# Ledger of designs, part 137: VH-VL binders against q8ixk2r445to577

Target 1, 133 residues: q8ixk2r445to577
Amino acid sequence: FFGMLQNKGLTDYCFDYNPPDENQIVGHQVILYLCHGMGQNQFFEYTSQKEIRYNTHQPEGCIAVEAGMDTLIMHLCEETAPENQKFILQEDGSLFHEQSKKCVQAARKESSDSFVPLLRDCTNSDHQKWFFK
Short names: E, the ipSAE of ESMFold2; O, the ipSAE of OpenDDE; V2, 0.75 times the mean of E and O plus 0.25 times the DockQ between their complexes.

## First folded at step 7 (VH-VL)

Design p28 (framework fv_axatilimab; at its last look DockQ between E and O 0.89; V2 from the best seeds 0.00; counts 0 for: pae E 3.8 > 2)
Fold by ESMFold2-Fast, scan of step 7:
Structure p28 (fold): chain C 133 residues (1-133), chain A 120 residues (1-120), chain B 107 residues (1-107)
Amino acid sequence: as target 1 above (133 residues)
Amino acid sequence: EVTLKESGPALVKPTQTLTLTCTFSGFSLSTYGVGVGWIRQPPGKALEWLANIYWRDDKYYNPSLKNRLTISKDTSKNQVVLTMTNMDPVDTATYYCARIPYGDYEFDYWGQGTMVTVSS
Amino acid sequence: DIQMTQSPSSLSASVGDRVTITCLASQDISNYLAWYQQKPGKAPKLLIYYASSLESGVPSRFSGSGSGTDYTLTISSLQPEDFATYYCQQHDNLPLTFGGGTKVEIK
């Protein structure tokens, strides 16, 4: 799979990664932003290793969640995907984070107009369901 | 600054089609993530969601009424129109339009409501 | 469809009282719960979204809490202008559903 990773519970919100420095693509939080249909910072690849890869810049980034954290951060991809970079996209649309046993949920940020993906206990919420477009 | 106002007939006969217009100011449906929804409230009863329309023309309908409802927008006029076919006395209610600010489903500003009575 | 059950359906209270209204969802709605205030003859007004986020301009005496299926709206010190009907709404799944309302009346 590849494309724009959209949330079912929000109208036209996509995974979005726009690093402020093209020479430093890692270490920043993945956000949710209105889908613009241009790919670029909203284009992701779901791999056979259960990675969510960001290929717009080089080197390639892989989404990860550090132990004890709930935010999705861009890390460098490894030759063998570590557990903190594995997300299982299930048939019901849930995105299950292997290491934490939690699901990715669209959540509100401090400002009312901002959304971010966070790890939360798995539910049947539409805000925890994702699909590639 | 943000205002919405519903307009349409106050009286409708059974089997007729109801057309309601929501005219708004202080925001645009060309703005990313913005939507407008319709909600109704029969006298003395709870709120019931009817339909939503968003900036990219995405439309959602209450499944219990979907065969009767059509929602459309005219972005240049700042209007959203709801059409409901085959009106029945049980459809007597105050009809509201309301803004959705962020592509979610909460309603942050509401119109004053327009009362629609369905009777012979 | 997600069923939203509010309790109580009505309550009587005096100015200065602490008022708590409960909203129960038939399934986990992941904090996507809004609260509205409706005064007689008026449109609803958004008070709280995402379970606990206070809408701009709403007095701090209003607060929301809860998670999963159980949510509460609290008015810490009831004022004369707070006598109204309050509605919860889940904004997690379509179709959108509202609770039956809680009427807060003068004692």
Scores: ipSAE 0.571, ipTM 0.864, lowest interface PAE 1.9, mean pLDDT 90
Fold by ESMFold2, look of step 8:
Structure p28 (fold): chain C 133 residues (1-133), chain A 120 residues (1-120), chain B 107 residues (1-107)
Amino acid sequence: as target 1 above (133 residues)
Amino acid sequence: EVTLKESGPALVKPTQTLTLTCTFSGFSLSTYGVGVGWIRQPPGKALEWLANIYWRDDKYYNPSLKNRLTISKDTSKNQVVLTMTNMDPVDTATYYCARIPYGDYEFDYWGQGTMVTVSS
Amino acid sequence: DIQMTQSPSSLSASVGDRVTITCLASQDISNYLAWYQQKPGKAPKLLIYYASSLESGVPSRFSGSGSGTDYTLTISSLQPEDFATYYCQQHDNLPLTFGGGTKVEIK
């Protein structure tokens, strides 16, 4: 799939990646922002290797979760997807991270009006459901 | 200042269609992420969610009402309209409209409510 | 549908008391829980969202806690204006559902 990756429970919020330096896409956190489709910040590809690719730039970025962490961070894609970059987008919309055995959830940052995708114990929450728009 | 106000008939006969209008000020449904929902409360009873509509016209309904509901908006008039068909005495309640600020499902500002009685 | 069981259904308290109200969800709602205050003849007022986030303008004596299926609203020192009925609402899954309410009365 390619397009805007939208949350079910947080209506019209999408994965968004806006690194402060357009030439350095590695190491920053993926956020959730209102879906608008403007520019390149909200376009991702789900690949046959189970990657979520940010491929509007070269080199391409792949979403990863570092061991013991719950935040989704941009890494460089590799020829063979590393285990920490593998996500299963299931038919019910859940987005499962194989290495951690956790699901991606829309979460509100504490003491904030902003949202981010975080790994949490899997539930059937609408906020753990995702689809390409 | 955010305000919402419900308007519509106070009395409806069984089988008739109820039309309620929510008129609001201090915000717009052209604002990114914003929505309006409808909730009702029968006398002395708990709140029941009915429907939501969002700025991009996404609509969600309580399935327990067997698709009796339709919700629509007129952004230029700052209005949201709820239509409920085949009214019955059990639908007697105070009907509220309320604002949803962030595309989620919580309601931060509520109208004063309008009492609708369904009787022969 | 997610059932919200709220307890107690009513309680009597004095000004200055610490009051706790509980809300139990029939499944994990991932902290997507709101608390509302409703005074007689008035519309509900949002106090807390996302289990513990205090809405703007709400006094700090109100707090929310809990996770998973179990959630609590606490009023640390009850004030005269706090006598009302309180409702929880899960805002995790459609359809949205409310607890049955807790009426806080003057002892």
Scores: ipSAE 0.314, ipTM 0.793, lowest interface PAE 3.8, mean pLDDT 89
Fold by OpenDDE, look of step 8:
Structure p28 (fold): chain C 133 residues (1-133), chain A 120 residues (1-120), chain B 107 residues (1-107)
Amino acid sequence: as target 1 above (133 residues)
Amino acid sequence: EVTLKESGPALVKPTQTLTLTCTFSGFSLSTYGVGVGWIRQPPGKALEWLANIYWRDDKYYNPSLKNRLTISKDTSKNQVVLTMTNMDPVDTATYYCARIPYGDYEFDYWGQGTMVTVSS
Amino acid sequence: DIQMTQSPSSLSASVGDRVTITCLASQDISNYLAWYQQKPGKAPKLLIYYASSLESGVPSRFSGSGSGTDYTLTISSLQPEDFATYYCQQHDNLPLTFGGGTKVEIK
């Protein structure tokens, strides 16, 4: 699966990654932004290694969850996907993070109109449903 | 200023189809993330969600009424239309259209509502 | 579907009173809870969204709190214009569902 990774509950919002330096793509947080499909910053791929890859630049980035965090951070992809980079995109649209045993949820940042994907306890929330478009 | 206004018949006979039009201003359904929903309220009763439509023409319906509902939009006219088939007296209610500001499910601006009575 | 149980159905209060309305969801709705105010013959008005975010133009005496399945609307000091019916609505999952309403009447 590849393309824009769009949320169901937060209609028309997609995974978005726009590093300040395109030559240094790791270390920043993945956010949610209106789906526009006009830039590489919304192009992702779900791989057979259960990675969510950001293939805009080389080396390729993979979304990871750092220890003790609930945010999605861009790391470099590895030959063998590390445990903190493994996700299961379920048939029902839920995006399950294997290591934390939590689901990715579209969430609103406090006191803002900004949105981010966060790890939360898995529920049947539409905000935890994702699909490639 | 954002405004919405419902229009349609005040009286519908049983088994007939209700067609309601929501005309709005102050925003556009060409704007990313924007949506319009329909909500009804029987006299003295609670609110019931009917359907949503968004700028990309994504449509969502209340499953309990899905087979009876059709929602559509005309962006150029700033209008959203709701049709409901096989009307019954139990469908007597005030029908509201309301704006969805972002890709969310809450409604920040509402029309004044239009009362629809289903009666022989 | 997510059931929203709102309580109480009605209450009597005086100007200046602290008023609390509760909404219980049948499942965790992750703070996606809105509160509306409706006056007789008028459309609902959005007060709170995302459990605690105050809609623009809404007086600060209104506040929302809660998490998981339990949420509360609080009016810190009831004003004459606050006598109305209040509804909660979960905006987490389709189909969207509303509480049964709470009518705030003059004591």
Scores: ipSAE 0.882, ipTM 0.948, lowest interface PAE 0.5, mean pLDDT 96
ESMFold2 (binder alone), look of step 8: mean pLDDT 93; pTM 0.943

Design p29 (framework fv_axatilimab)
Fold by ESMFold2-Fast, scan of step 7:
Structure p29 (fold): chain C 133 residues (1-133), chain A 120 residues (1-120), chain B 107 residues (1-107)
Amino acid sequence: as target 1 above (133 residues)
Amino acid sequence: EVTLKESGPALVKPTQTLTLTCTFSGFSLSTYGVGVGWIRQPPGKALEWLANIYWRDNKYYNPSLKNRLTISKDTSKNQVVLTMTNMDPVDTATYYCARIPYGDYEFDYWGQGTMVTVSS
Amino acid sequence: DIQMTQSPSSLSASVGDRVTITCLASQDISNYLAWYQQKPGKAPKLLIYDASSLESGVPSRFSGSGSGTDYTLTISSLQPEDFATYYCQQHDNLPLTFGGGTKVEIK
């Protein structure tokens, strides 16, 4: 699948990647922002290797979570997806991160009403359910 | 300043349809992520969620009442309307509308409520 | 549906007391819990969202804690204006569900 990756619990919030410097596409945190329907920074592809790929800019990025961390960050994609870049989009809409055995959850960042996706223990929360639009 | 106010009949006979209007100011349902919901409270009882409507006309209903509820909006008039069919005395309650600020499900500003009594 | 159970259903307290109200969810709600205060004849007022985030304008004596299925609202030093009924609400899954309420009465 491909498109804007929207959260079920946060109505009209989508995965968004807006690096401040287009010359440094990787290394920044993925955020959640109001869905605008135009693709661009909110356009992602879910691949057969279980990657969430960002290809609006070059080089292509793949979402990853480093061991012991809970934030989703953009890394360079590899020929063979490493474990930290694998997310299983399950039938119920959950995004299961294989390496950590945790699920991606929409969470409010304390200041300024901003939202981010974070790894949390898997639950049946609507805030852990995602779909492509 | 955010305000919401409910309006509708104070008395409804059994089997009739209830129509309630929420008129609000200080925000718009054209704003990304904003929604309005309806919650009711029978005298001396707990709060019960009824329905939500959001900026893009996304609608959600309490499944226990879904066959009786319709929610709609008129964005240009800053109004949300709830209809509930086949009213029964057990539906006697104070009905509230409330704002949902960011596409989530918590309610940050509430109207004063309107009491609806269902009796013959 | 997620069932929300509040305890106690009522309590009597004096000004200056520490008051604790518990809310139990029938399944893990991932900290998506709100607390509301309702004074007699008035609409509910949002106090806390996301289990522990204090709504703007709410006094710091109110705090929320908990995780998973078990959540608590604490009023560190009860004031006269705090005598009210308190409701928890899970804002994790549809349908949205509220607890039965806890009435905080003057002792």
Scores: ipSAE 0.349, ipTM 0.814, lowest interface PAE 3.1, mean pLDDT 89

Design p3 (framework fv_axatilimab)
Fold by ESMFold2-Fast, scan of step 7:
Structure p3 (fold): chain C 133 residues (1-133), chain A 120 residues (1-120), chain B 107 residues (1-107)
Amino acid sequence: as target 1 above (133 residues)
Amino acid sequence: EVTLKESGPALVKPTQTLTLTCTFSGFSLSTYGVGVGWIRQPPGKALEWLANIYWRDDKYYNPSLKNRLTISKDTSKNQVVLTMTNMDPVDTATYYCARIPYGDYEFDYWGQGTMVTVSS
Amino acid sequence: DIQMTQSPSSLSASVGDRVTITCLASQDISNYLAWYQQKPGKAPKLLIYDASSLESGVPSRFSGSGSGTDYTLTISSLQPEDFATYYCQQHDNHPLTFGGGTKVEIK
């Protein structure tokens, strides 16, 4: 699949990656923002290696979660996807991170209207359900 | 400043339909992620959620009451309307409308409530 | 539906006391829990959302904690204006569900 990765619970919010410095495309946190339908910073590719790939900028990035962390960070893609870059998009819409055994959840930053995807224990929450549009 | 106010009849006879209007200011239901919900509270009892409506006209109903409830909005008038059919004395309660911020499901601002008594 | 159970149903306390109220969900709600305060004859007021995030304008003596299915509201030093009924609400899934309430009364 490819397209805009949208949350079921947080209506009309999509995965969004727009690094502040074009000289440092990787290493920044993935956020959630209002879906605009124009691709670019909200366009992601789900690969056969279970990667969520961002290729609008060079070098191409792959979403990863570092050990012990819960934030989704853009890292360099590898020829063979490492475990921390593998996400299983399940039939019920949950996005399961294989290495941590946790699910991606839409979450609000403290005292703000800003949202980010975070790893949380898997539940049947609409905030943990995702689909490509 | 965000304000909400409920209006409707104070007395309803059994089997009649109740119509309540929530009029609000300080926000718009054209804003992405925003919603308005209805919650009721019988005298001396706990809060019970009834229905939500969101900026895209997405509607959610309490399944125990779904066949009796209709929620609608008029974005230009800043109003949300709830109708509830076949009223019964057990439906006697204070009815509240409340704002839902950012597409989430908590209620951050509430109206003062309107008491509805169902009796013959 | 997710059932929310509050304990105790009521408690008596004095000004200056530390008060704790517990809320148990029938399934994991991923910290999507809100706490409300309701004074007699008034509408509920949001105190806490996302289990531990304090709503703007709410005094810092109120705090929320917990995860999974077990959540707690704490009032570190009870003030006269805090005598009220408190409700938890899961805001994870529709249908939205509230706890039965905990009435905090003067000792």
Scores: ipSAE 0.221, ipTM 0.748, lowest interface PAE 3.3, mean pLDDT 88

Design p30 (framework fv_axatilimab; at its last look DockQ between E and O 0.87; V2 from the best seeds 0.00; counts 0 for: pae E 2.9 > 2)
Fold by ESMFold2, look of step 8:
Structure p30 (fold): chain C 133 residues (1-133), chain A 120 residues (1-120), chain B 107 residues (1-107)
Amino acid sequence: as target 1 above (133 residues)
Amino acid sequence: EVTLKESGPALVKPTQTLTLTCTFSGFSLSTYGVGVGWIRQPPGKALEWLANIYWRDSKYYNPSLKNRLTISKDTSKNQVVLTMTNMDPVDTATYYCARIPYGDYEFDYWGQGTMVTVSS
Amino acid sequence: DIQMTQSPSSLSASVGDRVTITCLASQDISNYLAWYQQKPGKAPKLLIYDASSLESGVPSRFSGSGSGTDYTLTISSLQPEDFATYYCQQHDNLPLTFGGGTKVEIK
């Protein structure tokens, strides 16, 4: 699966990665932003290793969740995908993080206009449903 | 200032088609994840969601009514149109249009509503 | 479909009273719950979204709480302008559904 990873419940919002320093791709948080397709900030690949890859740079970035955290951050991809970088995109659209046993949800940052993907207990929420387009 | 206004007939005969227009100002459906929804309220009863349309033309309908509903927009006129076929007396209600601010499903600004009565 | 059960259907209260209104969802709605106020002959007005987030311009005497399936709207000190009918709405899943309403009247 290739392209823009979109949320069902938060219509027309996509995974977006725009690190503050273009030469420092690792360690920054993935956000949700209005889907636009300009540049490569919203281009992600779902691989056979169950990675969500950010292919704009070399070496490639892979989305990870650190132990005890609920935020999605960028790490370097590895030859064999580490467990904290494995996500199961299920047929119902849920995006399951196997290591934590939680699902990715589109969440509002407090009462702001800003949104981020976060790990939450799995539910049938439309906000936990994702698809590529 | 965000405003929405519903317009359409006050009286409809059973089996006829209802067409309602929502005219709005202070925002545009050409921008930023915004949507417009339609909700109705029978006299003295609870609210019932009908349909949503979003700025990129995504459309969602209440499944219990989906064969009867059509929603469309005219972005240049700041209008959203709801068509409901085969009207019945149980469809007598006040019909509201409302803005959806962020692509989600909550409604932050509502029109005043228009009362539609269905009777012979 | 997610069913929303709201209680009580009606209550009487005096200016200055603390009022609570309960909304029960038929399944976990992950805090995707909105509260609306509706005065007679008027359109609903959004008070709270995401269970506890106060809409801009809404007085701080209104608050929302709860999680999972159980949610509460609280008015800490009723004002004369707060006598109205209140509705909850889940904004978790389509189709969108509303509670039956709670009419708050002057005692």
Scores: ipSAE 0.438, ipTM 0.829, lowest interface PAE 2.9, mean pLDDT 90
Fold by OpenDDE, look of step 8:
Structure p30 (fold): chain C 133 residues (1-133), chain A 120 residues (1-120), chain B 107 residues (1-107)
Amino acid sequence: as target 1 above (133 residues)
Amino acid sequence: EVTLKESGPALVKPTQTLTLTCTFSGFSLSTYGVGVGWIRQPPGKALEWLANIYWRDSKYYNPSLKNRLTISKDTSKNQVVLTMTNMDPVDTATYYCARIPYGDYEFDYWGQGTMVTVSS
Amino acid sequence: DIQMTQSPSSLSASVGDRVTITCLASQDISNYLAWYQQKPGKAPKLLIYDASSLESGVPSRFSGSGSGTDYTLTISSLQPEDFATYYCQQHDNLPLTFGGGTKVEIK
């Protein structure tokens, strides 16, 4: 699966990553932004290694969850996907993080009109449903 | 100032199709993240969600009524239209259109509502 | 569908009273809960979204709290203009569903 990773509950919002430096793509938080279909910052791939890869830049980035965090942070992809980079995109659209045993949920930043994907307890929430488009 | 206003017939006969138009101002459905929904309320009863439409023409319907509902938009006219087929007296209600902010599911601005009575 | 059970269905209170309305969801809705105020003959007005976020222009005497399946709307000091019916609405899953409403009458 590849393309825009769009949320069901937050209508027409997609995974978005905008590193401040195109030559240093790691270490920043993945956010949600309106799906624009222009690729680049919204182009992701779900791989057979259970990674969510950001393929716009080289070297390739993979979404990771750092210890004790509930945010999605871009790391470099590795030959063998580390445990904190493994996700299961389930048939129902839920995006399950194996290590934390939590699901990725579209969430509003507190007191803002900005949105981010966050790890939360798995529910049947539409905000936890994701589809490639 | 954001405003919405429902228009359509006040009286519909059973089995006929209801067509309601929501005309709004103060915002545009060309604006990213914006949506418009329809909600109805029978007299003295609770609210029931009917359908949503968003700026990208994404549409969602109440499954219990999906086969009877069609929602569409004319962005240039700042209008959203809801059609509901095979009307029945049980569908007698005040029908509201309301704005949805930021691609969400709540409604921050509402029209005054239009009463629709289904009667022979 | 997510069922929203609102209680009480009606209550009477005096000006200055603290009023509490409860909304129970049939499943965890992850704080995606809105509260509306509807005055007689008028359209609903959004008060709270995301369980506790106060809509712009809404008096601070209104507050929302809760988590999981249980949520509460609180009016810290009831005012004469607060006579209305209040509805909760989950905005987590489609189809969107509302509570049965709570009519607040002023003694």
Scores: ipSAE 0.880, ipTM 0.946, lowest interface PAE 0.6, mean pLDDT 95
Fold by ESMFold2-Fast, scan of step 7:
Structure p30 (fold): chain C 133 residues (1-133), chain A 120 residues (1-120), chain B 107 residues (1-107)
Amino acid sequence: as target 1 above (133 residues)
Amino acid sequence: EVTLKESGPALVKPTQTLTLTCTFSGFSLSTYGVGVGWIRQPPGKALEWLANIYWRDSKYYNPSLKNRLTISKDTSKNQVVLTMTNMDPVDTATYYCARIPYGDYEFDYWGQGTMVTVSS
Amino acid sequence: DIQMTQSPSSLSASVGDRVTITCLASQDISNYLAWYQQKPGKAPKLLIYDASSLESGVPSRFSGSGSGTDYTLTISSLQPEDFATYYCQQHDNLPLTFGGGTKVEIK
C-alpha cells in the first residue's frame, strides 16, 4: 500500500513528516496533521518488509521507534529492515510495532491542539486504527 | 464568541418526521477539523448521542437510530440540519447541537437545547 | 457499544467537601474520556477532555484522572455553583456513549 496514512478515530488527520531541510530527513519526530490529499509530506509507502517509508528524498527515510521510547522518529532505511522499523498493519487497522509489542495511537500533545502518533498498549480504540487513502 | 442555537417544532405527532436546524456563529464548518453533533436528553434521563458532521462532510450516526437519521450542513449559512423519521413518544427529549473543535468526538460548546414533545 | 457506568448515581455534599465521581467503561478507552457539568434547565458544559485535560476557563478545583477502564472526576473543595449533574462520555469509539449521570445535591 501507499498514500496518506489516515487515522480512523481522529477525523481527517494523517501521518505527516516535515523535515527542516530537504537534505536532512532523519532524526525528527513524525506528526499528525490535517489530511490535504496532495501527497507531499503525507505520502508514505508500506513495504513488504513492514516498513513505513518516506520516499520523497534520497536517502530514503523509514519510521522507527527506539527501545523504551514512545515517539515515532524518521531514520535511514536499511537494506534489511531492523526490528525497530517494522510495523504490522493488521486486518482490524491496528499498526503493531514489532519490537515493542505496542500499537501506534493518535494522541494530543499535552495542553495543545497538536497531534502526534505515539506507541501505547494495544486496545480496540479507533485512535489506534489506521488506513491508507 | 461561539454560540449555537437549535430551532424546530415543539410538538410532533407519532409517525411524523422531525427536522431540527442548528444555527451557529463564532466559527465555521469550513475550518479544518471542526464538526457539529446532535445530542438528545429525555426528561430526567441521560444524554444520548445522535449524529456528527465534520468540515469535509464526513457523517456519523448512532447505529441504533441510523435508519431514521440524516445530518447535513450548509457551510455558507452556518447551519447543520438533523432529520429524524417515524417519531414516537419515547423520542420526547430536549435536542442539543454542539461543536466539535478538533476532529475528535468531545463537545466544547453547546446550544441551549430545544424541547420536542411527541404526542397525539 | 461501550457502556459507561457512573457511581454513585447521586450524592449529598456540603460546601468545602472533596467530591469524587467514578466512571467505568466496559472496555479500554485509552484515556479518551470527557466530563460535563449540567445545571438544572441548562445545556451541559465541558469540564475535562482526554481524561485529565482541563478545559479553558474551568476552575482548577476540578481534576480528572484514570486510565484504561476506570476514570475519576474530583472536585477538591465544593462551591455553591458546583451543585449539578455530572456526566462522563467516552470519545474513543463510535457510537459515542455517556454515563448515566451523577447528581451532586446540597446536604
Scores: ipSAE 0.593, ipTM 0.874, lowest interface PAE 1.6, mean pLDDT 90
ESMFold2 (binder alone), look of step 8: mean pLDDT 93; pTM 0.944

Design p31 (framework fv_axatilimab)
Fold by ESMFold2-Fast, scan of step 7:
Structure p31 (fold): chain C 133 residues (1-133), chain A 120 residues (1-120), chain B 107 residues (1-107)
Amino acid sequence: as target 1 above (133 residues)
Amino acid sequence: EVTLKESGPALVKPTQTLTLTCTFSGFSLSTYGVGVGWIRQPPGKALEWLANIYWRDTKYYNPSLKNRLTISKDTSKNQVVLTMTNMDPVDTATYYCARIPYGDYEFDYWGQGTMVTVSS
Amino acid sequence: DIQMTQSPSSLSASVGDRVTITCLASQDISNYLAWYQQKPGKAPKLLIYDASSLESGVPSRFSGSGSGTDYTLTISSLQPEDFATYYCQQHDNLPLTFGGGTKVEIK
């Protein structure tokens, strides 16, 4: 699968990666932003290793969650996907992070007008349901 | 300042189609993430959500009423229109339109409401 | 559909009282809950979204708390302008659903 990774509960919002420093593409938080279909900042690939890849730059970035954290951070992809970079996209639309046993949820940031994906306990919330378009 | 105002007939007969217009100012449906929804309230009863429309024309309908509802927008006129077919006395209610600020489902500013009575 | 149950349906209180209203969801709504205030003959006004986030311009005496299926709205020191009906709404899943309302009346 490839394309825009959209949230069912947060209308017309997509995974977005647009780091402020283009010379350092890894280490920044993945955000949710309005789906525009214009730039490559919203283009992601779901791989057979259960990675969510950002192919806009070389070397490719892979979304990861560090131990004890709940934010999705861009890391360098590895030849064999480490457990912290594996997400199972399930039939019901949930994105299950294997290492933490939690699900990716769309959540509002403190500013009230920005949104981010975060790890939360798995529920049947529409804000935990994702699909590629 | 954000304002919304509902307009439409005060009285409709059973089986007729209701058309309500929401006219707003202080924001545009060309603004990213913004939506407008319709909610109704029968006299002395709780609020019931009807439909939402968003900036890129994404639409949602209450499934219990979906076959009767159509929502549309005219961005250039700052208007959202709701039509509801086959009106029944049980549809007597105050109808509100309200803004959705950021693509979510909460309503931050509401119109004053327009009372629609359905009777023969 | 997610059913929202509010308790109590009505309560009587005096100015200065602490008032607590509860809202129960039939399933986990992951904190996607809003609270509205409605005065007689008027449209609802948003007070709280995401269970605990206070809407701009809303007095700090209003607060929301809870998680999972159980949520509360608290008014720490009731003022004369707070006598109204309060509604909860889950904004997690479609269709959007509201509670039955809680009328806060003067004693």
Scores: ipSAE 0.522, ipTM 0.852, lowest interface PAE 2.1, mean pLDDT 90

